VHH binders against EARP-interacting protein 1 (eipr-1). Designs and how they scored, part 19

Target 1, 362 residues: EARP-interacting protein 1 (eipr-1), of Caenorhabditis elegans (q9u1q0)
Amino acid sequence: MSECLMFGMDCEARCMTSMTADEENICFLVGTNNIKNDKNQVNKLFMDPEASRLMSKTFRHPAGEVRAIAAHPTKSTILATCTADFSSLGGTHSITIWNIEEDKRTLETVSRLPTEQVMSCLEWEPNSMKCAAMTPFRPEIQLLNMENGPEIVQNLKIPLENEEDEMFSATWSPHHDGNMLGVTGGRTAWCIDCRTDNEYLKIRDAHIHRTISMDFNPNLQHVIATCGDDGYVRIWDTRSTSSALTSLHPHAHWVWSVRFHPVHDQLLLTGGSDASVVLSCAQSVSSEQQIEFRDDEEEEEDDDLVEKLQDGQLERIDEHEDSVYACAWSSADPWTFASLSYDGRMIVSNVSRKHKYALMQL
Short names: E, the ipSAE of ESMFold2; O, the ipSAE of OpenDDE; V2, 0.75 times the mean of E and O plus 0.25 times the DockQ between their complexes.

## First folded at step 11 (VHH; framework vhh_etentamig_d1)

Design y1 (from p2 with T106K; at its last fold request DockQ between E and O 0.28; V2 from the best seeds 0.00; counts 0 for: pae E 3.3 > 2)
Fold by OpenDDE, fold request of step 19:
Order: sequence, then C-alpha cells, then structure tokens
Structure y1 (fold): chain B 362 residues (1-362), chain A 122 residues (1-122)
Amino acid sequence: as target 1 above (362 residues)
Amino acid sequence: EVQLLESGGGLVQPGGSLRLSCAASGFTVSSYGMSWVRQAPGKGPEWVSGISGSGGSTYYADSVKGRFTISRDNSKNTLYLQMNSLRAEDTAVYYCAKGSRDDFLKGYFDYRGQGTLVTVSS
C-alpha cells in the first residue's frame, strides 16, 4: 500500500479541487459544508516536501456552506465557490470568486453572482475563464464567464428523461477547445457542445440507478467514463454507446467521483460512499492498448514479463471512515492523488512504485 | 422567497417531550420531501427524520425511531417533529430542511431553517 498522508479537518466537506495553477507544489483546495453556517471554511492543503507531511491553511468562508469549489486555472490566489448562506432567514446562494489572503488567513470577495438555487457543481475550464455550474434541482447547466466576475453567458438545457430526475455533474472535456461538456443526470450521461447546444452524446441508463459522475479520457477523444449508484465505472466509446467498452466494479456502493489520470489514461481514480478510494486500471481500452501484433516470431521467454497491467483494481484506499465525495489527481505530480470524505478527512496518496514502473515501461 | 422557520425548541428534562414546528413559506411543503436534521455539540450533522412529498412515507434515523414522529399540516404549510422520551443525546440544534434524506447525502439542502435549540438536561 502506498504511503498515505492523512489530514483531518474539523468540519464536514464534500468538494475538493487541485490547485492547477501551482505546478510546483502538491496543493488541493477543500470547501466545507457544515450545517452551522459560520463554521465553514476553505482549506488549502499542501504537501511539505521536506517533511512529507500534509499541511493546511484554513480560511474562513463567510458565505456559509461551500457546495462546490473551483481553482483559477492560472492564478493560485483565486478560487470560486458555490455558496449556501443561511445566516439570514431564507438563505442566499451564490457563485463567488475569492482572493486568498494567505497572510491574513482570509478570503476576500472579488465578485459575487447571486443564484436562485444552490449550485453543487462548479467546474472551471482549464484553458479559459469559463465555468460550468450546475444545480441538482434544475435541468440545466449554466455557463459563466469569470473574467470580470461570474456572469451567466449561456444556459444549457439538459433533457432529463424524467421530471423527477436530478442533475449530478458537469465536467469539461479536455478536447474540443473548451467547448464540450460532460453532463450527468438521472440515469443518463451526455456530452454537449456548448457552442451549438447540441447533444453530441447520450447514454441512457448508463448505470442502474443514478449516473453520478463522468470524465473524459485525456488521450482518446472518443472515450469517456461514468460512475453511479451501482458501484460501477463504465468506460464508453462515444462512437458507439449501445454497450460499454468495459465495466469495472470498484465500489460496493455509490461512486461519487471518477477521474482519469491526466496522462496515463489506463488509470482511473474513484471515490465512493463505501468509504473507499480505488485506483483502477482499464488498459484494454486505453491509448496504450498494446496491439499485440502477434508477430509469429520466437516466444523468447523473457522472464522479466513486466506484468502487463490488467484491467481491474490496482489499489484501494480504505482509510476513510465516511463517504468519499471527491478525488483528484495532483496537478504538480501525476503520481499523487487526493481523496476527501464527508467527515473532512483528506488523504493524499501515491501510485505504488510497482504500478508506476509498470506504466512507465509501457 | 423560500423561508423555513423552526420553533418549539427549549429546555426539557430527560424523558420529556417537545414538539418542533417548521413554518414554511415560498413553497408548498406537501410538494417536497422534508427533513429534520440536527447537530449536537461537538458532532456533525445528523439526519433525523423525513417525510415524503406525498406524505405517505415517513423515515427515521435509528437513533430516534419509536420516539420521534414527523408530520405535516398542509393547511398550515408546517412541518412538525414530535419528540418523545427525550434523552440527553438528543440535545442539538434542530434544522428543518426542504429535501429528503437523499438530498442530505448529496450535499445538504437547497433550503433550510436557522435551527432551534433543544436541550435535554436534568
């Protein structure tokens, strides 16, 4: 088991993001969502390279619960949150951009967009000032321009199958120049072109109950992964969605998050309500799919059979005691990932040396 | 504007009873699942009870099952929590929320009250 570093926040949390702007340090941002409004905070968690210890800087979040958090793609001092503030009767919701004042340990409001409903997903497009925001309670995705403060520029209507269905996630494709969103709601996954509002892809009943999260293969434009209530991760070819390319069953309960490794698309990271984090391998459907050109040549028994990574579970982190709502790969180290459970426990883990070497030899 | 206002909290002796009320405005309680959530000192939030939108189904946490009863009065657009046989461990701020237990698990609620304090002490 790879060395895991743990940090416990004294607050419930469900959202986490990597600080993409910091390419030198392993850093994550966590937002808390305790029902007590004034207890909520944003935590910057970072690894001390010298001490091999997780350190945290805590910032009060004055706008109540953090329901989603996104890091500015290029500015390490800027973040955005979806807020639920119940300090007043009736409560207020917003998307707020904050400046991190590290010296003061405060978040300063840069700009705020009030929202009618609480947003539970906020995804900043990595190469632009665009965000996608989603609320479970409306069948739509809001696209925002964040350049001069959050501004809604487009509402994407999502054609949910049933009126009672809820939205669950939105994620940017690394492909299509920031114009493609993956969306999950009800039992369905979509890929939507933001320019045309056209449905590029629809996978009905991707999972038995809810389709909760999805991600795009970073290397293969036609490959996506979904996860859901059934504990499965399914990988799909967007060109033919009648059936999944492969199905993995990493969790015994709901899978809240699925993330492709940013480089080695064989690897998928998942977190679930079974309090586990799983690193799975999907080599058979990855960009590194070894076309076994059976060249008839000689079975040289090269003993050093670099154990080809097989599809399935590679690693499992069981040190969480509550539902894992978020997992993320480090932007600074591709072999480091973090997971967050509801109880505020954060675990930073490394891909095992064994698996790392196996992948590097491929 | 959606509002949820809790009332009925207070000090009660062990074994006593309280009835919490949640007056809703801006929406119809019968149209949505509703929940009571509590947070005890030093503990995280705990889902306590829920009632379906249809009102036909009620749900309880194991910790309160048999002692607490959730109900609603549609004419008053009010949610209730009858708490009997109160215990010290029931001491908490109780919140009324628009949403089901599932909503609680997904990320809390879009709307909730500010809470009412229930203290069970001898």
Scores: ipSAE 0.770, ipTM 0.902, lowest interface PAE 0.8, mean pLDDT 93
Fold by ESMFold2, look of step 12:
Structure y1 (fold): chain B 362 residues (1-362), chain A 122 residues (1-122)
Amino acid sequence: as target 1 above (362 residues)
Amino acid sequence: EVQLLESGGGLVQPGGSLRLSCAASGFTVSSYGMSWVRQAPGKGPEWVSGISGSGGSTYYADSVKGRFTISRDNSKNTLYLQMNSLRAEDTAVYYCAKGSRDDFLKGYFDYRGQGTLVTVSS
């Protein structure tokens, strides 16, 4: 479609984030997974406002592979990565805060915390210097204070049901002043209050074998979405976790990422191993439904050509040729999103005008 | 604790064969994508071969396709690399690597062993 722009790297990549500190410019960060340690990069991908095209700047990542990437919440020149370097037995791995050196096209170390294992998740709380990190191999989340470098301040224990289970993701709630973390592992999703290490809500068996990711509804404090290896996305009320509010089936294979739209929580963005990116609608469980459907009755009757959104698939992006491991909404334009497949193809897309205008008419 | 112990390296003449073994502990090899990676002296690492966790699909770099065979023995929790028709350019330290659960991603691994040296010299 004419609604997307593509950028290809000659290197595998699995992690991506938006540049959250820059609310004026569409910008994404992508980290590479090159086994040749000196060839790893962080790519800054941005829209050129003059040419309406996707541009990139490449920055050398001197600490090996990028296994997770997080943008500093207020400084667009600072980012953090989970690094992996297998040059020695046991590896040399870290959580590192970097400064972007535009002139030298490299990342310069600000501070580093060595880790014994590869960390696969790094989530910077958007309103603080608090960060969550995890590895698939330990049933715990490390909470970090990033003010004076990555410093472990708390370990949250995750009660995985089976010893074979792995951890998959962590996501901060936007509703709890940086005190609640959503976590997935095994078949389960948890909502954990970081102020107490014993209190959590869990959703058991959210997906058939693996609950891979989750996200919090930006407008409804008790609503979350999960995704998993069954190709489903499920919406849950955390106050009543015995059954999902609704289930959507956007993918034919594992779903690696699920993200609510940052404003219109009817929209969910997903990417999966079927090489597709899907925009889905969950109108029936959205905040618009719960605020009693305020549309003007006369307008609905007067405009039959504007179709109201219903639950299900709205848009599908099939331009990837490998598993889509990451997707993200832009921090600068709420109608722009990006997706990344393992072969290093990045696609930046827009919500179609038809669906954008249907949502704005609400 | 995840451990990978490679063995079976040695000196061999061109055209010869070797079988490398990787004894794994701390995880079940059949549940994970597994790879062999090699590094020649003074060069960067090169992915050689892989096997998926579920399904057991095998993958090979073009430089070794038809000469090398990856396999595993689940009863011994061991990964193998059968290397035939060896060439001088196959000289390298060979590493066993553990990747993603029930999937295969070329070049993506979380653990690597210490390696075993293979020297092909005429």
Scores: ipSAE 0.584, ipTM 0.841, lowest interface PAE 2.1, mean pLDDT 87
ESMFold2, look of step 11: ipSAE 0.492; ipTM 0.796
ESMFold2 (binder alone), look of step 11: mean pLDDT 80; pTM 0.824
OpenDDE, look of step 11: ipSAE 0.621; ipTM 0.849
ESMFold2 (binder alone), look of step 12: mean pLDDT 79; pTM 0.817
OpenDDE, look of step 12: ipSAE 0.748; ipTM 0.896
ESMFold2, look of step 14: ipSAE 0.354; ipTM 0.735
ESMFold2 (binder alone), look of step 14: mean pLDDT 80; pTM 0.820
OpenDDE, look of step 14: ipSAE 0.590; ipTM 0.839
ESMFold2, fold request of step 19: ipSAE 0.283, 0.392, 0.370; ipTM 0.684, 0.743, 0.738
ESMFold2 (binder alone), fold request of step 19: mean pLDDT 81, 80, 82; pTM 0.831, 0.824, 0.833
OpenDDE, fold request of step 19: ipSAE 0.019, 0.754; ipTM 0.364, 0.896

Design y2 (from p2 with S100L T106R; at its last look DockQ between E and O 0.36; V2 from the best seeds 0.00; counts 0 for: pae E 6.6 > 2)
Fold by OpenDDE, look of step 11:
Structure y2 (fold): chain B 362 residues (1-362), chain A 122 residues (1-122)
Amino acid sequence: as target 1 above (362 residues)
Amino acid sequence: EVQLLESGGGLVQPGGSLRLSCAASGFTVSSYGMSWVRQAPGKGPEWVSGISGSGGSTYYADSVKGRFTISRDNSKNTLYLQMNSLRAEDTAVYYCAKGLRDDFLRGYFDYRGQGTLVTVSS
């Protein structure tokens, strides 16, 4: 069983992000989503390397509920949130950029963009000052320039299959120089080229029910993963989407999040409404599989029985007591990942030594 | 502008009854699923009851089943929650929201009121 550290926040939470700007420390940002407006916070969780303890710094979030949270790619003191403030009738919403005041334990507003509707997704492109923002009830993705404050620079129309369909996620591709966005809505997954607003990919009925999240293989430009309400994770070749390359069934209920390992694309991390986090292996469709087929022509001899990882579940974390809304790999340590459940419980886990060893031998 | 305004809360003795109202503006309640959610002191929000857009289906949490009744008056664009046989554990701020249970579970209750306090105490 992989060692896991747990931290319980004071409030419910649904969104988290890895602090990409901090490459030395395992750090995550969590935004709380409590109905009581004044109780909402951003928590910076970090691992104390000396004590093997999960520590937390809490910052008041004066703009109400955190519906989405994004870390600045290069500045560890800057974050952005999609906010919902219901202190007034009808509520007010915004995308707000904050400066973290660690000494004061507060967030200082750097800039704010009021929005008409609640945003539930905010994704910062890692190599630019662009963000993608999404509201569930609008068939569009807003691209924002965050350089001088949130500014909508483009609206990507998403052709949902049905009028009643909702949007669920937006995710930047690590490929295509920051110009490709993965989007899920209804039962469909899209890849949209932001330069042309064209659909690069459309997978209709990617799942039997709703398609909730997607991610891009970090090593293979033509591979994506989707997850949905049917409990499945499906991996696709974007060159041929008539059928999935493979399907995994890691959860008994809705899968809310899917994330490829940043280096070992055999591994996928998922969280679901069944209160579980699952580390799955998809070796058969990974970049490592393709390399082995090329090398097997020459070196027959070394029988060292490297236990090859098989497709399927490798590890399961069942310590959550509520739906897992988010999971993320650490930017500082590729063998560390975090998960967040609705009740505000965060679990930081490590890939088991066994599996790590198996992967490193590949 | 979408607005939801809850009313009807107050102090009631155990075993008593209250009727909550939620006046909606900016949209037609009969066109959407609607829910009541509540948050008790020191606890997280919980889904209480829902009614389908058509009004043909009603749903209840196990904790309130048989005691609470959700209804809607289309002419008044108002959602109701009749609460009978109230218990101390029903003490909470009650919110009306656009959406059903699944929406709550997904955290998509984007339209909700300010809530009304229900206190059940002897």
Scores: ipSAE 0.540, ipTM 0.820, lowest interface PAE 1.5, mean pLDDT 92
Fold by ESMFold2, look of step 12:
Structure y2 (fold): chain B 362 residues (1-362), chain A 122 residues (1-122)
Amino acid sequence: as target 1 above (362 residues)
Amino acid sequence: EVQLLESGGGLVQPGGSLRLSCAASGFTVSSYGMSWVRQAPGKGPEWVSGISGSGGSTYYADSVKGRFTISRDNSKNTLYLQMNSLRAEDTAVYYCAKGLRDDFLRGYFDYRGQGTLVTVSS
């Protein structure tokens, strides 16, 4: 497989994001889940472009565990976390906007919204100051305006079919001006129009017990991917949800994360409880279909010139030793991605030259 | 309103036994994956044992296998850890942790209590 770089934190971690405001430098943020509240950190992990080495800066997170992390869309010194502090009875929890204090190696509070529950999902809409937050244990999404600190502006109730089901993820659609949110919970995926609080669609029974994550195809507004506890990734047309367009089976256990490549939508990145990261191809349902699918002509012809990538597994990263809870594409380099396992191992990988070459030939 | 209250810790001699309890409120323990996690002085957290939801499958870290037994009592909504043949290295604060419905995975727990201290010393 291709080049990869490793960094270990020797501490439990669940959440990671790319530094979306920094489109020039490969950079990721990782938050820790240390039971000792004063030992929690946000690690800024970045590539030295001259040395091709993974470097880190550690910033103290003074508000306990980092249960979710989101980068400010335009300011590379601002980030938000969902905080959990169980050191006292009842706990103290929040959604907090921080400024990175480089000299002190700590995070300084810009603004804070106390929460009654631990919030475990925080998704910043990439083109606005809108943010979505949720806890897995209540069927609701809090929509936040982040302009003047985190302020709840809407509370979306999610119609879980079983009230005891958990919520898993929320993801903003890139196609709807920041007005559509993809949500997973129970066995179902929803697309919800936040303006009218109306369901855009439901995909019921997308996975056997749990639909854990989803993502929107960046180039095809009615194509989404889901992943779940059955080890599958399924690709759906939102206009015809009775069956998946295709199914991939990249993992032997729960799939925690699915991400389309931000440009080359035939590429899907997944991470799972089998401690693996898989780069998969779904060429047949992508915007870059083979000529035979896009041509009205049905001639049987043998072309020896150049092949498109085929559906299925392209690459597998087996360097993790624990469940992979988070995967992210770099915002600065389209061929770089990162993965995080619960034991605190971070791996930064590149799409192999072979596959990169196939994609760049148009 | 998920709440977890650990109890049953204390001072015990090496080779002794102790039973920890975790009283749960706001959910039914048999419907969720549950774990015991411990943290020794100066060390990072260590997963000890887990029990899956209504299926009741049990799992143990190698360091405690054969000595510790995880169980639950639905009528009391309580999780237990029976600790036998205790050693000095078992000294730690023990935490009860709640996971997802009918699930067990080491390391996927969003809620825990304040813990109960177990000290194994002569």
Scores: ipSAE 0.057, ipTM 0.527, lowest interface PAE 6.6, mean pLDDT 83
ESMFold2, look of step 11: ipSAE 0.021; ipTM 0.425
ESMFold2 (binder alone), look of step 11: mean pLDDT 80; pTM 0.823
ESMFold2 (binder alone), look of step 12: mean pLDDT 80; pTM 0.825
OpenDDE, look of step 12: ipSAE 0.476; ipTM 0.797

Design y3 (from p2 with S35H T106K; at its last look DockQ between E and O 0.30; V2 from the best seeds 0.00; counts 0 for: pae E 6.6 > 2)
Fold by ESMFold2, look of step 11:
Structure y3 (fold): chain B 362 residues (1-362), chain A 122 residues (1-122)
Amino acid sequence: as target 1 above (362 residues)
Amino acid sequence: EVQLLESGGGLVQPGGSLRLSCAASGFTVSSYGMHWVRQAPGKGPEWVSGISGSGGSTYYADSVKGRFTISRDNSKNTLYLQMNSLRAEDTAVYYCAKGSRDDFLKGYFDYRGQGTLVTVSS
């Protein structure tokens, strides 16, 4: 009776992405972290529309562990992984572009770029052949051109405040023609113009010890969300960073992922080490709230009578049994989302009909 | 600069014991989880054991539970692996590895040394 569908891998996993090039089918990609090189795989998880159930296809990943995974923005048969291959002394690592052979259940190498370090993040800019890659152990972002195989074209240096701080995430802004990258490390979130690395926007001390992830509001160019190890999600105006616009406290432990809904920017999806996934509302700082604050008293009175979603928790999914490292909205259905916990459990969920209809009335 | 130096490997008979050491430098060692990883000839690497920065938590692969003991001496920046009841399948090059701070990024560790060879043969 639950609207949650579950799939379990018998292996640790940390990275997941939606198949962004496939806007017709609900589909997610998950990569495994087994240090036994020949046991790693990429799982394609998809909905069977006739049976309304979660299905999987397993593809062997012959280059070792999958430490990050990114879907090609326009080709649903192409994906990239950050690989950790420990078959030689000292380890061998790469960024590899693969072609999916659906019928043969194989991944065929298209191109491979060796890397000195294991990369923990690979983010394909959704409208270009730009990628960002990083490792938690170095204060830098490598920018890649993926057109003719992965090629490093720029190295962005990140001015971490402390030597012991680590890098956590990178996220592309939808508002700057693929030229703005959001980055988290230490207690700080940065918005960096990739055309020049001298232009930093900083949100210092966004969380108690670690600012783990961030995302850009899809409709408001100066609004971002951050999450961190204090269990909070904070919404910021990048033009006035001394205090958050609002703070939500959806988790009892570290929050690993925060994602705005791609259309209804009052909705935020989070996953944390309390093994929960939370759908939260930040109506008060959303784009739809700004439309409702017109100075026209007649229209304002009518808007005051409309039942609005309130700031705070809307839904909580407690079906995971380990830290939830990744959450993603489906690229094919605006009301479907997925979550992945470290023990390899994936859950595909829907926004409840109660909240879906409240949003469509709003 | 992070440096990890493994030592203590050698030839030992099945059922014997061996103690490995790893000297670590170039970072605040007590703030990081530390790990042992091994690689048998012609095989992929295998995580063996891990220990938290404080030493309060220890973890073991199923293949070594009850036989191996990980420990650390933070005053000497040294990691140890006591290996008892050794078997032929324990033959491998053993590496120590630095994890992320406070075990934050589970499943991420780097090893940079040459390792130390353990050979179990009668």
Scores: ipSAE 0.039, ipTM 0.489, lowest interface PAE 6.6, mean pLDDT 84
Fold by OpenDDE, look of step 11:
Structure y3 (fold): chain B 362 residues (1-362), chain A 122 residues (1-122)
Amino acid sequence: as target 1 above (362 residues)
Amino acid sequence: EVQLLESGGGLVQPGGSLRLSCAASGFTVSSYGMHWVRQAPGKGPEWVSGISGSGGSTYYADSVKGRFTISRDNSKNTLYLQMNSLRAEDTAVYYCAKGSRDDFLKGYFDYRGQGTLVTVSS
């Protein structure tokens, strides 16, 4: 069993992100979702390398509930949140850029964009000042320029299959120079070219029920993964989406998050409403598998000794006691990942030595 | 504009009953999952009950199961929480929350009222 560290926050939480700007330290940002406005916080969780413990710095979030959180790609002191403030009747919402005031343990407003409805997804494009924002209740994605404050620069209409369908996620492709956005809504997954607003990909009924999240293979431009409330993770070739390349069933209930490993695309991390986090292997559809098939024509002899990982579950984290809303790989250490459950429990885990070794030999 | 207005809170003795109301405006309650959540003094928020958009399914936290009943009057666009056999531990501010069209998905609420205080004390 891989060693895991746990930290319990004082408040419920639903959103987290890896601090991409900090490449040296394992750091995550978590936003809380407390009914009392003044109790809401952003927590910076980081690993103390000397003590092998998870530490937390808490910052007051004065704009109410954090519904989504995004770290600035290059500035470790800047973050953005989708906010819900219910101090007034019905609530007020915004996208707010914050500067972390570490000494005061507060977030200072840099800029703010009021929004009509709650935003539940905020994704910062890693190589630009663009963000994608989404509300479940509108069939559109807002693209924002964050350079001089949140500014909507484009509205991407999402052609949901049914009027009652809701939006569930948006995620940037690491490919296509920051111009491709993955979107899930209803039972459908889309890839949208933001330059043209065209559907690059549409997978109808990607899952039997709702398609909740998706991610892009970091190594293979034509591979994506989806997850849904049917408990499945499905991996697709965008060139032919009539059927999935493979299907994994890591969860017994809703899968709310799927993330490819940033380097070893054999590995997928998932979190679900069954309160579990699962590390799965999809070797058969990974970049490593494709390379092996190409090389097998010349060097038949020495491959017999490398234990190859098989498709399926590698590891399971069962220490959560509530639904897992989010999971993320560390930007600083590719063998470390974090998960967040609704009750505010964060678990930081490492890929087991066994599996790490197996992968390193590939 | 979406608004939720809770009412019906007050002081009640243990074993007593209260009925909370949530008047909704700006949307149709029957089209969405609706929820009651509460926050007790010094404690975190707690989900109490939910009703599906269709009204065909009701859900309760274990702590209130058998004692509380969630219901909806579509004609009045109002959500209700009948609370029976109240206990001291039920003391909290109760909030009405608008959920998703899909029941309990990720537990998201996009709107919530200002709450109504329920105090259970002898």
Scores: ipSAE 0.019, ipTM 0.465, lowest interface PAE 5.2, mean pLDDT 90
ESMFold2 (binder alone), look of step 11: mean pLDDT 80; pTM 0.824

